# VHH binders against c4kar8: the designs that were tried, part 127

Target 1, 263 residues: c4kar8
Amino acid sequence: MAELSTPSPASPAPLDGGRGDELEKFTLRGARQILQLLQDLITHRGLITAHTGGGHSFMTAVLKVDEERGRVVLDPSPDPQANRRALAAPRLTCVTQLDGIRIQFPLVGLGEGQDKGRPALFAPLPAEMLRLQRREFYRLQVPLAHELSCLLKAEDLARKPVEVSARVIDIGAGGVAVVVPTGAAEFVIGGTLPACRLALPDGEPIELDLEVRNLNRQTQRNGTEQLRVGLRFAALPRAADTRIQRYIFKTERALNAKARGGL

## First folded at step 8 (VHH)

Design q18 (framework vhh_vobarilizumab_d1)
Fold by ESMFold2-Fast, scan of step 8:
Structure q18 (fold): chain B 263 residues (1-263), chain A 125 residues (1-125)
Amino acid sequence: as target 1 above (263 residues)
Amino acid sequence: EVQLVESGGGLVQPGGSLRLSCAASGFTFSSYAMAWYRQAPGKGRELVAGIYSGGSTSYADSVKGRFTISRDNAKNTLYLQMNSLRPEDTAVYYCAASDEYEGWTIYTESEYDYWGQGTLVTVSS
C-alpha cells in the first residue's frame, strides 16, 4: 500500500522509531541474549513475518544461527518475487511472537546462497532485538478451532459499501489482526470502519468501531497471497473490553495447560 | 523495602460512594501492574479490578459500571472509585502489585508479588 502508519503497541506490525525512548528498556543488545533468543525461535519453530517495505512482507523462519560466520540463515519464500523484494530491500523488519512476547529485529545486508545444497537467505546477526513483555503488547494467536471472525463494514474497489467476514488471526487489548482475500475491499490507513461485529465463541457479536492501522500483502509459506489488516479498537465499550479480556485470559490459560500437560 | 499502604475504607450506606487509595514505595511503580482484590467474610479472595502499566483496565462483572480503577504514576498511587455500593461489596480490599513478566495475567491471585494489608469496606444500613 502507499503508506504504513505506526501501529498500536499491541499490533503485530513493526513499531515506529518514534517510540524509541520508550522501547529502549525492552531492547536486547547483548550478543549472548541475541543468540539465545534466536535459538529459542528455532526451537519453538517460530514463524516470522519479514517486512520488506512498501506494504510487502513474507513468512519465513530462522533455520540456523551460524556463529562462526556471524549470520542467521532464513527460509526463503516459495514466491520468487517476495525473495527479490527482500534482497532489494535496505533492511528487513522481522516480527514474531513467542509465548505471548512480541519479538522484533532488523536484518541488514540480506544475501542469497545455499545451505546444505538448498536455497537459503543469509543476513548478519542483528545488533539489537526488541523483546516486549508488557501486557499491552501481548497478542493472543487465535486458535483456528475457535473460528473467530469479524464482520467488517468497508468499501469495495468502486467505493460501494460491502460487508466482509474476516478471519481474526490475533487479538490483544488494543485491537485485532484480520485476514481478508486480496481485492475483497479497499482499506485506508487511518480510516474508521463503523459498527463492525466481532464474533467471540460465546454470546452475541460485539459491535465496535475499528480504525485501520496497517495493511500488508503477505505471501504465505505455501506461496499464496493474502491481505493482512491491523485494526485498533476505537471507543471500546467497557462491557466489550471485559468480554475480550475474558476470552484472552481463558484461551491463554487453556493453551498454557496444554503445554504443561494438565491444568 | 517494598510497601503498599491502603486507605479510604469505612462504613457507608447502600448507594453511597468511597474512594480507596494505595500508596506504593520501594519499586518502579510505573512499570508494575496493579490490582484491587477483595475478600468477604467466609469467602476466598477475588479480583475486583486491575490496571496494567500501560493503562489498560479489567473489571469483575459484579462491579463493572460502578467502580473505576486508576493510577497516578507521578504520585505512585493506585485508586479505586466505588459508586453505587451494595451490601455484597462488603469486604476487606487489598492492593496488589506485580512485575509484568512473560505469561503474566492480572486474573490470578498467585501472580502478584506484593500485597497491602487491606482496608475494610462495610456497606450496611
Scores: ipSAE 0.000, ipTM 0.126, lowest interface PAE 16.8, mean pLDDT 80

Design q19 (framework vhh_vobarilizumab_d1)
Fold by ESMFold2-Fast, scan of step 8:
Structure q19 (fold): chain B 263 residues (1-263), chain A 125 residues (1-125)
Amino acid sequence: as target 1 above (263 residues)
Amino acid sequence: EVQLVESGGGLVQPGGSLRLSCAASGFTFSSYAMAWYRQAPGKGRELVAGIYSGGSTSYADSVKGRFTISRDNAKNTLYLQMNSLRPEDTAVYYCAAEDTGFYEVSYGPEDYDYWGQGTLVTVSS
């Protein structure tokens, strides 16, 4: 009947979500488990996105765990405004990945000072950490060397059609996160971007419809700001799903081999 | 208990104005991204406007220049100011909330954490 169909959003969710109850089984509350996980993030040089609220985040890392004082030491942003937002926030939501497993934890009571003569941010050890092992929450952090991109069909600030080449920073079974050049396009949460082209290594670009799920202004470790866009695969074709899964598997295997090679 | 309660819907003449409100409770409103969706009879839900916790906004093409989304964090309330209303704006309008700080990329269905029950807007004939 229809020449072109726009996918409709899912039916309304309950006003009180059961998501938190499902996540409880993935929550670590043991002090030794928390300390071990934080140490693993240090060992693997895990980059952390720290959400300060207001649609803002910055890139950080755990520099050390001070067990005697019950604190973590974080890498401050070179952007003073990002640090001020973090210090003013009642809570940071820290998100990272370890071996494709999503790790999330809150930090409350952030302070600033120095560690061994260098600027640092300090926070009490988190009382809990989420370690999400469900397949749908798995995301591969895309290696910079792969230069993975997605050509987005969007509108610019003057409301005219534009094609934007966005860098893919993570990819999973349900979608991708991309970084969009500043001022290149406007995005609408819940809007559909039709006929976008995901460029994977070893083949022609995959043509996909993408739904905008979230937007965040992220301050990078070099102090520059980027717009991060979360995109969900709408009606993912089987052939595309197979290629994406193959890329994820092959890249994980290569990253595991490289880590084991003693870098 | 989390609740989103929409109000302000009603019957209005073409060219008229209406202000919708969404009263939120049971969560830290100021840290959530909020959105207005609408559903006309026989059609699926479509996004009207979104607002991030920091105040950045986004609009559907069909409403740009006519509608304004805003939030009052002190009152835990989301608003949609609707001007120059048209018969095609007739729909049930829904308030939705998403914790953007919890998920960088949402996976699976129902990526919005909370939804209201809706408020009817009818633009006469």
Scores: ipSAE 0.000, ipTM 0.165, lowest interface PAE 12.8, mean pLDDT 77

Design q2 (framework vhh_vobarilizumab_d1)
Fold by ESMFold2-Fast, scan of step 8:
Structure q2 (fold): chain B 263 residues (1-263), chain A 125 residues (1-125)
Amino acid sequence: as target 1 above (263 residues)
Amino acid sequence: EVQLVESGGGLVQPGGSLRLSCAASGFTFSDYYMAWYRQAPGKGRELVAGISSGGDTSYADSVKGRFTISRDNAKNTLYLQMNSLRPEDTAVYYCAAQESYWGVTLYDPSEYDYWGQGTLVTVSS
């Protein structure tokens, strides 16, 4: 089930159009609020997609917040080229999700060094972080342990049919994001992939038509390059919709229970 | 049916100008964050410029001062005025739309809800 928008000090107002200060309503600027949110990302072991420009990104995580020096410590990519792109970038745009809430923040002045003898990336604490709590932006980050996959029926560069087993990295009411090895298939934005099969833990694979919405080249935390593909559910039977929503709700509840179980 | 249809691309000499248009239909255009992305040969998609429903703009450093993004909510149309074009501006330019409560330019192409088919811009003799 999609996450409900709940009233809170950080709740976003609906977009009404016009010249409102939408960004200010959803922006955390207090030093203590920023520190707390970064600590929450550490506690939840949240994966961060760091955009370096030029269609490049890499997967990272906040390893530590150094309050005394006013900086964050990030997990470097095992791909040296991804790290060099990050260091050369004037700004790193970090995007992540915490309990269905979209979080985005810039890092400026990225440097490299060591933390306790291990390579690390360092950046000053961001001056602002965006925190958006709204149901239509909710996408469940699929736990790696679930090994959720989608068998895609696509085409290679020569238009030859190929089948690609893609790992599902996130799922929402309207679609999935999957990762495929670079060059495994050709994707055209707006193109339809017919009769793909989404494997959920409970029951038979769900057969779906998927529309390609977006593409991004991403360097994984293990240093391998992959293509992220955003896919929309074209036509979703009621039974399939129910199974997907049940999976999302059950997984979210289990993740929340594990987080609270530390008490 | 949602559609984004780009137009205005073509061949232009260095130092020339082009104006790209993106005609939107099938969604409430005025509620959406709109962006222009481009993909040059051998590169991934990169943000060129973005504009919020309220008119706040963002630009890539490489185009700042040369390109201007604008929107006409009455016509459901997004524009990109490109001046002082350089060979490195050669790319397929894409119109993109995201339902956003925060007006922020998302640098990850995967965060956009709708995309056009693209229009080719070639800056060369």
Scores: ipSAE 0.000, ipTM 0.237, lowest interface PAE 10.3, mean pLDDT 79

Design q20 (framework vhh_vobarilizumab_d1)
Fold by ESMFold2-Fast, scan of step 8:
Structure q20 (fold): chain B 263 residues (1-263), chain A 125 residues (1-125)
Amino acid sequence: as target 1 above (263 residues)
Amino acid sequence: EVQLVESGGGLVQPGGSLRLSCAASGFTFSSYAMAWYRQAPGKGRELVAGIYSGGSTSYADSVKGRFTISRDNAKNTLYLQMNSLRPEDTAVYYCAADYSTGEVTWYDSSEYDYWGQGTLVTVSS
């Protein structure tokens, strides 16, 4: 069982600072943006990998933002050695992810103390945060209730044309991931599936050429085997791109409303 | 530091045209998704048009074919060309910027990083 996935922005390794010009367009420096992003990390209980240099890192989280004193409060490691390395480091490089978006920021001037009687690490607010906000990296998890499908034009093992209606499990600006029963069709990584039809709610199906990017054979809890196929939009007309974006935005809006205690 | 300044609003007759501009400063404009929202008296803010950093656009059904959103990254300026204006287009028009390129919805005004002060468009005699 081979598993190949589309590249994730959640890689724990820091991005190369030598590409500063390329990364500048994703760097936040506004105080409001930095505070909001840190608050989002707290709200989502985001785990942070803090790199102390020399190949060492530890898992932490932002517990609190002290706006009055201009600092963040971090969860110390249960390993005293990791905390000692962090305090001795001139800089921490913090890497995390929110909803498929990679976030990276420096912390300088780390100290230790207490917050509400519990051990804590403190650092000044970062002056900048890298938020790798790539339209092609965002993936909306499709609600099962939407019954979103993509009709794939594929081939069986004998190279005979077959049409497979596949359930769309996630969708982004760059492609979709779909689920098919194992053996329903043959897929080759790098292969092109022409004239597939993506059925969005409230409209005609969108005809698209799709490129196979990854394959994962997964046994579900109920014992069924499913093939998960990652598909890239090989070419996307502006009208199709607009409709896909609209679906994503409307669905995010509905999910946000539901998460706030909607029906 | 960060500013969005709208201009180009005013009084126009039904069927007329206006071009709105939004001058941005203090952030890397070319990396941000930009949008125009409007708010009529007694109503909530609604999306009029949005444009991603890559140039892809989205429009409200009520303005498709009449309005065109565009951006000039060299000038850090967002535009809205408004043609065939109707009395129901009367509203305060707001420029908005978001660090998200698809993660955050165009429809929730609380989710945008930056907002302009608005420019009034009145379509009547």
Scores: ipSAE 0.000, ipTM 0.108, lowest interface PAE 18.3, mean pLDDT 76

Design q21 (framework vhh_vobarilizumab_d1)
Fold by ESMFold2-Fast, scan of step 8:
Structure q21 (fold): chain B 263 residues (1-263), chain A 125 residues (1-125)
Amino acid sequence: as target 1 above (263 residues)
Amino acid sequence: EVQLVESGGGLVQPGGSLRLSCAASGFIFSEYDMAWYRQAPGKGRELVAGIDSGGYTSYADSVKGRFTISRDNAKNTLYLQMNSLRPEDTAVYYCAAQRSWYGLTKYTPSEYDYWGQGTLVTVSS
């Protein structure tokens, strides 16, 4: 379908720009609407995955909108290589979500400097932003406290069967993204992992067949390398779909309440 | 529980038109990428047209400009409007569904989770 660089499994692949008029009704082009949406991302401290191409991405956030200068200010990566890749990229594709709504926008002309004495990345305001209200595009970032895991049945580098307990970093209606230590298992895009077990906080693990959709290698801040794997749910039963949806809804609601000064 | 039921097939003369429908039940239709496949006697299944959960369409080169795929999520129904039919369009037409992965649709028969029983389209004089 879309022939884009491999995106980070931490977020869904960027939507194809050639998808035609179907996405037009979800595209914001008014300056005031764009400013308001960017401000909403600041208010809710939304984490943004910025795709720099070539299967590389980094986590950022909008720190400020400089309306007078027509610029957004982004939180730089603590990884200097990620920042260098971003500055060298002709375009960043930024993907995030707000209240279950997928938000995607391009940034062109990225520069670096300082904001109030701190390092920052700067870019002109985007000319358009996609704001797509559909459950299939929503990805819940899984709280670390939930210890949500998926037991994968895969093969190691020697082609021997191996079971790998992978940490689930995000979950949506169509699948999960997991983190696997480099070298723990071998994955092939399009390959099927049968009889995997997804452990949600309440209840028994859900047994699922998973298809490998994307792969991305990420170097952590402590220097360890992790493989991020995007996995699609194959033949998801209605009962399992309901449990996953309920978990997503309850967790999102709890995170929203906590962010506004709840418990 | 899960069902895909095709209808609208039949006998038509070359140059004629038919509209196929596929009624879906037992899953959340709006979250699935849908496709029409066909199989002529002695041949394998081939893609005719696909439409993903977001409405993006794909067509086989042999049907571009003649066929139109569409979906009605409120009615859980997939359609294929077939115009300027040719004898080589004669086949059993199958409705197929695969869970959507955010625009990552793969158009091979093995990627589809659910298939209908098929509806026969015969184009002859």
Scores: ipSAE 0.000, ipTM 0.125, lowest interface PAE 14.4, mean pLDDT 80

Design q22 (framework vhh_vobarilizumab_d1)
Fold by OpenDDE, second read of step 12:
Structure q22 (fold): chain B 263 residues (1-263), chain A 125 residues (1-125)
Amino acid sequence: as target 1 above (263 residues)
Amino acid sequence: EVQLVESGGGLVQPGGSLRLSCAASGFIFSEYDMAWYRQAPGKGRELVAGIDSGGYTSYADSVKGRFTISRDNAKNTLYLQMNSLRPEDTAVYYCAAKTSYFGVRLYSPSAYDYWGQGTLVTVSS
């Protein structure tokens, strides 16, 4: 009697067809991890913004995790219309914060019922939960006085290697936006610029690989055309990451101090 | 160069249909959540429909059952099929793009990175 090993239910395909590789380090997929995080939300009474689509959302909270049934219990909205929208939505997008970390997760298969005689919303446990640090999404506008630059190793129209010194206009943990003169080089979206050099005020330039993510032509008030290039850090050593983060933090602090009249 | 170019707008009678298209360039289209917004004269910009990078769709209540948002990643094009059009659907329709993060559907206009110039839809007898 060959025990037909019931095929382990195929892990649901990742819901995010987007920047999968960049977000993987922030994505929880383990059942235990997800359960723990949900319990933490309960413990801390974390308020959740539930997006139902169409620009609509309502405030909710995780009331209970039912491990036996594999479902999460949510507090319904006091607005019946919001609940109706939630139930009609193919997916509920939940956004919250715990310990300063943004948490996002989808719920699908939402239903309504009662928990201990009280109205409640139910959904299967999320397959994934994303914990995002603010720094991952924050883009610091670089003060002009800092004169950050990035030496880009690119190609011209003839595919001849060229080096372009580009001014950095914004910087984040994931990349930089730079401006270059129009025609200085040819950039291809998705293309890699190897061995570029990012100059920070605090020391030697950082050598790094950059991936072109977007291109935007901008006309200045004086009529001069510039190309804004969005660049992702393709491979960033830990030490470099630390330096970048330090710079961002220091700069933000300084800007905030100035804004508060302290400088 | 990042561009969103809307097309397909025009004059239509009540009960009629239109199909809007938004041609996207200058970014990796498949990695972005896309949306249609509209702005009627004297009103604020409002979400009409959204489609994330995973293909999940969302609609404003006012257009549910009448409008369908879709995307063709191979063509870098966003579509809005509009059926059973009403005078209240008269507006400039805008295509918008934002980076997709875990398929999170955020429908704040400020969350969108890129906007088209818009296409006018007029529903009138």
Scores: ipSAE 0.007, ipTM 0.292, lowest interface PAE 10.7, mean pLDDT 85
Fold by ESMFold2-Fast, scan of step 8:
Structure q22 (fold): chain B 263 residues (1-263), chain A 125 residues (1-125)
Amino acid sequence: as target 1 above (263 residues)
Amino acid sequence: EVQLVESGGGLVQPGGSLRLSCAASGFIFSEYDMAWYRQAPGKGRELVAGIDSGGYTSYADSVKGRFTISRDNAKNTLYLQMNSLRPEDTAVYYCAAKTSYFGVRLYSPSAYDYWGQGTLVTVSS
């Protein structure tokens, strides 16, 4: 089973919502939200692909936000021709990705100068920023009414096999988070739980291998203790992946319908 | 390298059927939204049918009930079953792929990252 090469995220094409702009509901226009998102790009050293039009782009980064002057400071390209194209462009469309979130924003009125004695590009703060969550990294909070469970094949403290029915609290394309009573089984970060069974509302349980990624002990309001276990899908079959994503999508649609009805 | 390769186009009489296939490579197919677009001579590109990474399907009103979009994630292949074909269905049919985003359905051609070269479907007596 060979893994397919993923498209390069370093040069993604800008998104356009077209007439009626279906992206408007995901567009941030609040000054504080914009400043926070730009600061997140600085903190995470997010690389930005800046599209200058005509199929041209260059790699940059936000070096700082100058709130007093209302501008962003960008790292210039080592290619002088790319910088000339950028300065000549009526606008840049900046695209980046952090932790499965696509961020896109326009910059208008690009200029050049110096920051701390080094060449820099600068532009007024963007009036808007698009923020889209990739479905692969989305975590659906599982409704309690669904009674979603995963039968875990684990070991007790004496290394004897035990089966634990765990409640699924969230699910994504890459894994699930479950809760178990404290002491029900021993979990080791990085350990594999083979042949576990994930029960979705429709159809037979899905047999899959799970890797333990994290453990978090929680005390409930009633004083009971539970263990939250983050589990990654290991070697997930394509048919199982399709069923899981279909469940996530159907549940998200139903939750959105409920939220709109509540308004 | 991302590649979309279409097949199954051809000449068919009104009332006939064709099945189009699109073989995808170079990306994790199951994570992508897939669609069929078409372009008739002298007209713009329009959505025929879409299927997202979660299996939800969307159809243009003109083909609803006649066409069925489906995907086989194990084979990395997108299909369009076309029944009850009409002369107005004559067009070049394109396979398209885009990144899947939570809570949004993008149907504009500009939203699709990758496109096949197209396959010609001619419906004529």
Scores: ipSAE 0.336, ipTM 0.682, lowest interface PAE 2.8, mean pLDDT 85

Design q23 (framework vhh_vobarilizumab_d1)
Fold by ESMFold2-Fast, scan of step 8:
Structure q23 (fold): chain B 263 residues (1-263), chain A 125 residues (1-125)
Amino acid sequence: as target 1 above (263 residues)
Amino acid sequence: EVQLVESGGGLVQPGGSLRLSCAASGFIFSEYDMAWYRQAPGKGRELVAGIDSGGYTSYADSVKGRFTISRDNAKNTLYLQMNSLRPEDTAVYYCAAGKTWSSIRYYTASEYDYWGQGTLVTVSS
């Protein structure tokens, strides 16, 4: 059972089977690279979605890397059932992102204990980490201040045409991820949404056809549900591609400059 | 035609300083991410320092606090100020230019479009 679409780098869903060999070229196996990425997750307080199998997952974070004992320490879930599922699972699949770069790694042999007198989960250091940092896989997390939107032409649950203004949450060379209210429109994986309009700063909206690649229902920290839709650009014209790439490039540069406390 | 020409290498004693320069031509320098890589005899190329088009910098742990990367967009030139040099800094230093959509922190050598010929730095007593 293969997934029909490729998840975006920002998607919490694990990359499924059917492309494992293609991902080998993006897999880090060097101990120093693995330790550096784990340390980066600590430094940036990166939230990790840990998949325990059977469609279950919980939010965690790397609290510490114990190089001498060869283990990673994770923040347990506030949900006791999630922790019980994690401890019973033969493997966790951990998915996160840093600066739009997707990071995925397995943890095997999860145990429980204490860190500084507080409950913690621990596992041996992963032998491998997937890092999708290629241009075609890069996704810029769109700053909320940019108010980037895409007007989607879809159908509602009654099969009536509907236009939905969706907030763009990430954007890359191959597509966008958008957020829509649940029930606003019906999306079918593999379906095409014709003549949608992507609004970028400093210009007319870009008209383009979008293919539905992913659907992910997310419960936010405040308890609200949102539908995240991954959309692939179909037959993107050169001028549109150039504008999208320019936006990504300029925005990443500005974010990097701010992170340094520069400009 | 794109060219990257490194200069400033040489022999220096441990604890000494050198400043490397990379003169770029044939592309819009201000739009490119730039990096210094090095290769010691019998070893692969490793990242020393990177600077993106917006001025964000990234350094290898082995050189943090000792080396400073900078760029002059008006002169189309990349610099590496190397202080407190150690024998293990001995290598051929390469200038690289590229455009990618990921943070310069995570660039691999294969993501740079253009490379210089290199300049030799020898740290020996």
Scores: ipSAE 0.000, ipTM 0.112, lowest interface PAE 17.6, mean pLDDT 79

Design q24 (framework vhh_vobarilizumab_d1)
Fold by ESMFold2-Fast, scan of step 8:
Structure q24 (fold): chain B 263 residues (1-263), chain A 125 residues (1-125)
Amino acid sequence: as target 1 above (263 residues)
Amino acid sequence: EVQLVESGGGLVQPGGSLRLSCAASGFIFSEYDMAWYRQAPGKGRELVAGIDSGGYTSYADSVKGRFTISRDNAKNTLYLQMNSLRPEDTAVYYCAATPRYGLVTYFKSSDYDYWGQGTLVTVSS
């Protein structure tokens, strides 16, 4: 149970298939619950990172659930190469978050066709979906309206120092996931970015050392490529930890109240 | 003021059924994760079943297939349908509520902000 908190979803990297019973209690296998969760992803227009293997992924979304045919309909990538990789893959691993909760599920037997005259990807309904929340690794999807950014101290291809303002897409007690324009800087897994500045809405930027934990090149729905970088807080002063936790809890409460009309 | 009031407990023979209810007031019920905990004589509190604000359910292994948790957001009421009751189900059953997100099986009893007074269930011949 303590060991289950070790993996941090700082980026949409797939979680390994489980440690026996530790992940089983978070795995949905009931058909009704799977259908409900897929419908929730549609309702919230949740963006999904679909991993095709070999370090490749693309952004998609569930467009609809075809219960009669037992399949899910997905938004194809505007990049034809990403779609070819997906169709050739024996399995897609889909990763997303809903209300700070990590959701992961496999899709096997991906096909292509059309839905109402538009290109679409189709797959049989997943037999299982992982719905994992860990309090110590709780992740808030950062609202776009908050314009949260982190100024990264990195290096370019020529090993010259560069500063990159990266958009923070999720945040938790252990780190952040950021989006960096392709080619803006070079990142190495395990490398440290010193003296980066995390801007929260309610005060001065927090100066932090960040460790690169994972990298994922994503083709967005508009066809542009972006680099998602998962960053771990190498050391977090208590005051900074308090500010981050306060932001997370306050924002979650506000989002929950908004989703339910404040009633 | 937040209040949780349990009802429906009683004495039942092994193999019998009971339905517990928890009437909630003083908060926006639909936004809260709800759970049933129980405490047997001489034992600590343990999770029986949970239902989050989205309607997703979780159960302790000992009650899977026998108990069903449900909620009625229009009536601000949580239910536990208990079938095929066993002597080891004898306990005081507590309703619990928290605005915290997550699967109820992740949460410890200390993660719940509000608790009812409990209702006694005795399974005996």
Scores: ipSAE 0.000, ipTM 0.160, lowest interface PAE 12.9, mean pLDDT 80

